VH-VL binders against q89xp2. Designs and how they scored, part 57

Target 1, 226 residues: q89xp2
Amino acid sequence: MTSPCKHGDRPPGRHDLVFVSPAGWRAMLDARDDLAADSLLARWPKMRWPTIRRRALPHEATGVALGLPLPPSAGKKRVALLVEIDHVASVARPPSLQQARAYAPRNWWPTLDRLDGLALRHSVDARVYGSLAWQSLTGLDYVTGRSDLDVLFEFRSETDIDRFVADVAAIETSAPMRLDGELMSADGAAVNWREVHGGASELLVKSIERVVLLDRHQFISGATGS
Below, E stands for the ipSAE of ESMFold2; O stands for the ipSAE of OpenDDE; V2 stands for 0.75 times the mean of E and O plus 0.25 times the DockQ between their complexes.

## First folded at step 21 (VH-VL; framework fv_polzastobart)

Design aa6 (at its last fold request DockQ between E and O 0.54; V2 from the best seeds 0.78)
Fold by ESMFold2, fold request of step 22:
Structure aa6 (fold): chain C 226 residues (1-226), chain A 118 residues (1-118), chain B 107 residues (1-107)
Amino acid sequence: as target 1 above (226 residues)
Amino acid sequence: QITLKESGPTLVKPTQTLTLTCTFSGFSLSTNLVGVSWIRQPPGKALEWLASIDWDDYKYYNPSLKSRLTVTKDTSKNQVVLTMTNMDPVDTATYYCAREHYWDFDYWGQGTLVTVSS
Amino acid sequence: DIQMTQSPSSLSTSVGDRVTITCRASQSISSWLAWYQQKPGKAPKLLIYDASSLQSGVASRFSGSGSGTDFTFTISSLQPEDVATYFCQQYDSTPWTFGQGTKLEIK
């Protein structure tokens, strides 16, 4: 599914997957009866499934804040986890579009194929997050008839972003689902593709640390502003 | 006190089906994070994991043997049953059942030697 | 399948000596690794879990270390009752796999 990175590489960014060590899982399960008593939450480490990085809450000054999104059948909630940094075993990128395709509804396949082809033509690394990502990571049913396709488009400096988003918009006109896509720079800052396609002069730029408004020029030149 | 014990035939002819029962006490397969696994050890060789069954009825099989293996449980009897079809002399081994708690095998049965010979 | 390679395959040493056994995984297994002791005619006994955690009731002379692909098992001062075969086992991904074992003897 995904390629884990070793502990000590980059800090996890937006949508990055975090694999917890066996000692970390054991410590959490021993300390938290709500995790140990829930059969699905107990299953999670047994499957070696990853977690997701989240922003720390104010009282979570130490450790790494992680989330565990449950499938719709278990309710719409994200279980909050907090682990010591030594219990972060590895970090991996979200699943690629190609990896996720087999887990998508069949009527999504033409759209996924067109997006993958577009990404290849523009040298964009396309990955999924959200319901399709978790369906591909776990095999559990996350994608419903109302689900968006959540896509990350990691672009390079030579990418013609304006042409890219125009082509994404063209693909969406025939898509059976809404595309909730983010354009992401190499440093992990991201904006919604629709803001760029719509010609907005200021973009809402999201990173793991903050959310900030930047002008369009700042994002395209490397959107790691203050 | 946690104990596991393997029972079943000790001599099997080639092509026959082996059925082994693991009877355990001191724990329940309804407890989260608990499973029972079957592992075998041919004489003088490394251990080989065969199959596992967990508290939530999730089953795992060694892919190289999957077409030959079935694992089931009866939680009320504290039993796990392994069935292995089409036995061959190379399957001669000591067969163990072991408790998995979290993810390590912390308690093992004494094992039963199964000899496959015509 | 993840292959677990132990070294040495056998070892003969003296009471009181420090014993070191290594285990190498064919790919990263993080710290999803256990060490077992098996005496002749007996079932394996868990000594170390999660690469470095000592199982309850196991003597403190036993220890484990490592992560990723390279792991070490140590007996700090060999005792006569430690004569056994020792082996590692990975539980990162199925199939769960075991090292071939290290037979430990006293000279």
Scores: ipSAE 0.814, ipTM 0.925, lowest interface PAE 0.6, mean pLDDT 90
Fold by OpenDDE, fold request of step 22:
Structure aa6 (fold): chain C 226 residues (1-226), chain A 118 residues (1-118), chain B 107 residues (1-107)
Amino acid sequence: as target 1 above (226 residues)
Amino acid sequence: QITLKESGPTLVKPTQTLTLTCTFSGFSLSTNLVGVSWIRQPPGKALEWLASIDWDDYKYYNPSLKSRLTVTKDTSKNQVVLTMTNMDPVDTATYYCAREHYWDFDYWGQGTLVTVSS
Amino acid sequence: DIQMTQSPSSLSTSVGDRVTITCRASQSISSWLAWYQQKPGKAPKLLIYDASSLQSGVASRFSGSGSGTDFTFTISSLQPEDVATYFCQQYDSTPWTFGQGTKLEIK
């Protein structure tokens, strides 16, 4: 019996979308009554909706740690999942600003467009996570009047980070929502863009493996030690 | 023991509406991860999924037939009803109801042949 | 819609032979695939779900493999009672679609 081929081209990192195999979903639903008891969670696999890669908790030594956020209508519960690596069917990047735009409130569109343009100018790959991402992925209502726009900015070595975050801050001044998000280096290490913009000498750097304080220059230069 | 049984007219005239009832036992549509689907099979042809209804009254329809299909459930009676409007001779088929547990059809009714003819 | 194409459309083999049926999806469906057996005048019977999981009560000579677009159904040793039409079915996305079927006969 040939083992099913994995569709994942790379190991999933933070914020990556992870599609779980039907066998994986079945295993989880069988093992956890709390999942099966929730109507939306029970329907989740049938709708082919993804999960999101999260850092593993200390007691989660084996497997792939995944998260599943329920919408506000379902209490905004964040469900923690743990699946075997063999049940990872495929991995995808979070939605682009362009992909998510159609699902965003209309008053967000100018900000989304400005951010998209900014990203292009600075050789940054911009993705959305948080409420807007899940709204775009599921079609369910995640975005509320209090929602932030969460953006992942994947920068490169040539990116002028200081200028970029300054421009992001400038865009936020006219935005109808708070602009949150992370700057992510090529190795997957990420920091909140506001920390960088604030001029902190040390940054709280998050990766799939660890959370560490790094010198600002070390992070920007890509020397994250991961 | 899980059983499903289709009931309804076996002869329908063109343009009329077909109403089929699936009566089942051994399980409940109040149970999460349980649904009932309607599938048809023209004589000597492949199977075609029509519609499904799940434990939470969520309904799935074949997009090509959506405008003609309605599926409803009565959990207390263990019944699922399919209505299909504007029947045509091309809709002549054996119609099955099946239990959807998780995502697969693990139990089927015996099927009922519906002939559309003038 | 996702098209499911089975091969071959018909097959005639001998008792005891290994039988292999393939199903190809028009796009990736991961492992969201089932195999059914249908005997004449009867409803389909689930044999394999999630591409490779054997349904409870089904003989171990039946198996499934594959993921993505290419799937294989296998009977390790064909028995007389296995004469039937076999169908694959994807449940990755609506509409859930079936293959055209493979008619299996014994020589």
Scores: ipSAE 0.910, ipTM 0.962, lowest interface PAE 0.4, mean pLDDT 95
ESMFold2, look of step 21: ipSAE 0.790; ipTM 0.912
ESMFold2 (binder alone), look of step 21: mean pLDDT 92; pTM 0.938
OpenDDE, look of step 21: ipSAE 0.900; ipTM 0.960
ESMFold2, fold request of step 22: ipSAE 0.806, 0.802; ipTM 0.922, 0.921
ESMFold2 (binder alone), fold request of step 22: mean pLDDT 93, 93, 92; pTM 0.938, 0.940, 0.936
OpenDDE, fold request of step 22: ipSAE 0.907, 0.909; ipTM 0.962, 0.963

Design aa7 (at its last look DockQ between E and O 0.64; V2 from the best seeds 0.79)
Fold by ESMFold2, look of step 21:
Structure aa7 (fold): chain C 226 residues (1-226), chain A 118 residues (1-118), chain B 107 residues (1-107)
Amino acid sequence: as target 1 above (226 residues)
Amino acid sequence: QITLKESGPTLVKPTQTLTLTCTFSGFSLSTNLVGVSWIRQPPGKALEWLASIDWDDYKYYNPSLKSRLTVTKDTSKNQVVLTMTNMDPVDTATYYCAREHYWDFDYWGQGTLVTVSS
Amino acid sequence: DIQMTQSPSSLSTSVGDRVTITCRASQDISSWLAWYQQKPGKAPKLLIYDASSLQSGVASRFSGSGSGTDFTFTISSLQPEDVATYFCQQYDSTPWTFGQGTKLEIK
């Protein structure tokens, strides 16, 4: 479903998947009865499914903070994991929009196809996160009738961002779901697409380590020219 | 002590269906992270994995053979059964069952040689 | 399918020598790899799991290392009872695949 990051890709960051080594999984399963005793949590490493990086809590200075998002039917939404750095085997990009299509409800397919076409026309790399991503990665039921489509749009320096978000808005008007998308710069900083479409002068910019307000031009300039 | 033992016919004719039973003791196939796998070894050749079945009834098949293979379990009898259809002389091999705990094959049966010949 | 290529195919050494056997995977398998010993007419025996972890009850002269595509198995000081065929096995993705084996002999 996903590939490890390659030379020339953006550095690992928001929404990137983390694969834990077999030794890391074995250590966690041996130490944590809650993981080993739950059949779904035990199945996770058996499937070689990834985890997701999360912001560390203050007491988690040593190690790598990870999350394991469970499907709605399992009750718990995100299991917290903490692994030694040596047990991070690889980091991979989220599933592409094209890869995720087969796992989406059929009434989502026209919207996904339009987003793929738009991304191609603008030279934007479109990937999924959230419920559709985890449904694609695991085959388990994450997408519900009330789910948003969570899309990550990695734009390039030549991308006309204002036209891009206007076209995303046009696609959403006919979509059967709400689009909850992020525009991501080459350095891994991301902003919600609606803030850009709405013309906000300051944007709430998220990265793996912080959330800050930046002027619109600071975000665009850094993403397009850095 | 953990043991596994393969049983079934040692001679089959081409086109026949082979059925092998793995009977094990010292562990339960209802324990999380536990599975049983079938692996074969033609005389003088490398091992080839065939199929696996896990504690939660999840099944894996070698894609090159999956149309010919079925694996099932009977947890109450401590047994795993492999069937392989349309046997051919190239399928002559020693057939092993092995316990998978976590993901490595840590205990193996002694194996049974199955010869496919007219 | 992930192809596992072992080197050498056979090796003849003296008691007390250090033995090195390598496996190369056709794609990145992280450390999802085991090493087995097989004596003639016997079932394989697990020696090393997760690329570098020693199985319980296995002598400490056996070790493994590597991750990604290149893996090494070492016997620090060969003993007479170590005469066997050794092979690696990946368990990163199905089909689980085995190396062709390295036949180890004493000169």
Scores: ipSAE 0.777, ipTM 0.906, lowest interface PAE 0.8, mean pLDDT 90
Fold by OpenDDE, look of step 21:
Structure aa7 (fold): chain C 226 residues (1-226), chain A 118 residues (1-118), chain B 107 residues (1-107)
Amino acid sequence: as target 1 above (226 residues)
Amino acid sequence: QITLKESGPTLVKPTQTLTLTCTFSGFSLSTNLVGVSWIRQPPGKALEWLASIDWDDYKYYNPSLKSRLTVTKDTSKNQVVLTMTNMDPVDTATYYCAREHYWDFDYWGQGTLVTVSS
Amino acid sequence: DIQMTQSPSSLSTSVGDRVTITCRASQDISSWLAWYQQKPGKAPKLLIYDASSLQSGVASRFSGSGSGTDFTFTISSLQPEDVATYFCQQYDSTPWTFGQGTKLEIK
């Protein structure tokens, strides 16, 4: 498991795992009958499972917007949560490829290993989100035969992005699953790696604050206009 | 009013199996966020959690005693049963059942002293 | 297992005095902590949950604070009826574990 950081170390960004305090969970469960009525959701805090940081919905009340996906067996429902900042107990990054590997189907292992090697060669921090991440975090069955591998690639200013995404695409050709994911800059702004690989001049850039179209060069150079 | 009461033998011989029943009222074990736990306390010593069962029949066991413990529930009777095998004099303690609401033990039975002796 | 260490193991004080008991967890348990009062021959009684929340019906002189590894239980003004053993308990992860207890007496 990724080492949790105490509240105050950094604000939680997109894809960050957020652990909510017992008081926070109690407050949510008391306020929302729909949460308490779901057996898995009721058990979620007891299992010390995390939530995930999400962008706020339009006109959503002030707070930390969180979500948690239920497994396919529970209808793949995505639950939206909102907590006060004081109820954020700790924050962690998503699991690494290596951490998640043991929870992945065996036929995924070669692809995971290749991606891990690629990330290392390019000094990219690769982490998983989506079904594999939640499977690794909860031990519940999230990955199915139709699941994609969702990877977050945190790149640096010196990273050859074009070459990197080309290599990701090459790995996908031999992969038993589709490779989805985002390239994330140091400021937390992210773009789908396929958009970059496609050679688009403008990229749909997502941050915790907003979604914007940016020039490809601006994004790669770290100029997100924030 | 919420109440819990432990019942069972107060004297057990070594190597025998202890069976305790917790009978409760004022709440239902079919309600989400409700569970029942077993906790014991040797004379003059600290409390030790043994096992828990929740609304969805999920069971939690103390790893150190897991091989010896079984917890079951009968929701219709408002009862939870604990079995502990291979009893030893070291297992002599007051055994409590308690309601777990959310995550804390907010209501306790009076406890029953179980003595393991030849 | 998470070890809970209470301090002191025992103390004797006077009526009206402020009483402070500490509990240290062997690892970060956030606020997943409760405090119990146990009188002789009786079952434990929940006083504080989630580190600082006062249980319904409990006197306001009782309070709890802390997060992470260090927790404090306080009686603002000790009353004769407060003579008991006090326990902290973590419910962050199984097995749920208790402190060794603090025996509180009046001089």
Scores: ipSAE 0.902, ipTM 0.960, lowest interface PAE 0.5, mean pLDDT 95
ESMFold2 (binder alone), look of step 21: mean pLDDT 92; pTM 0.941

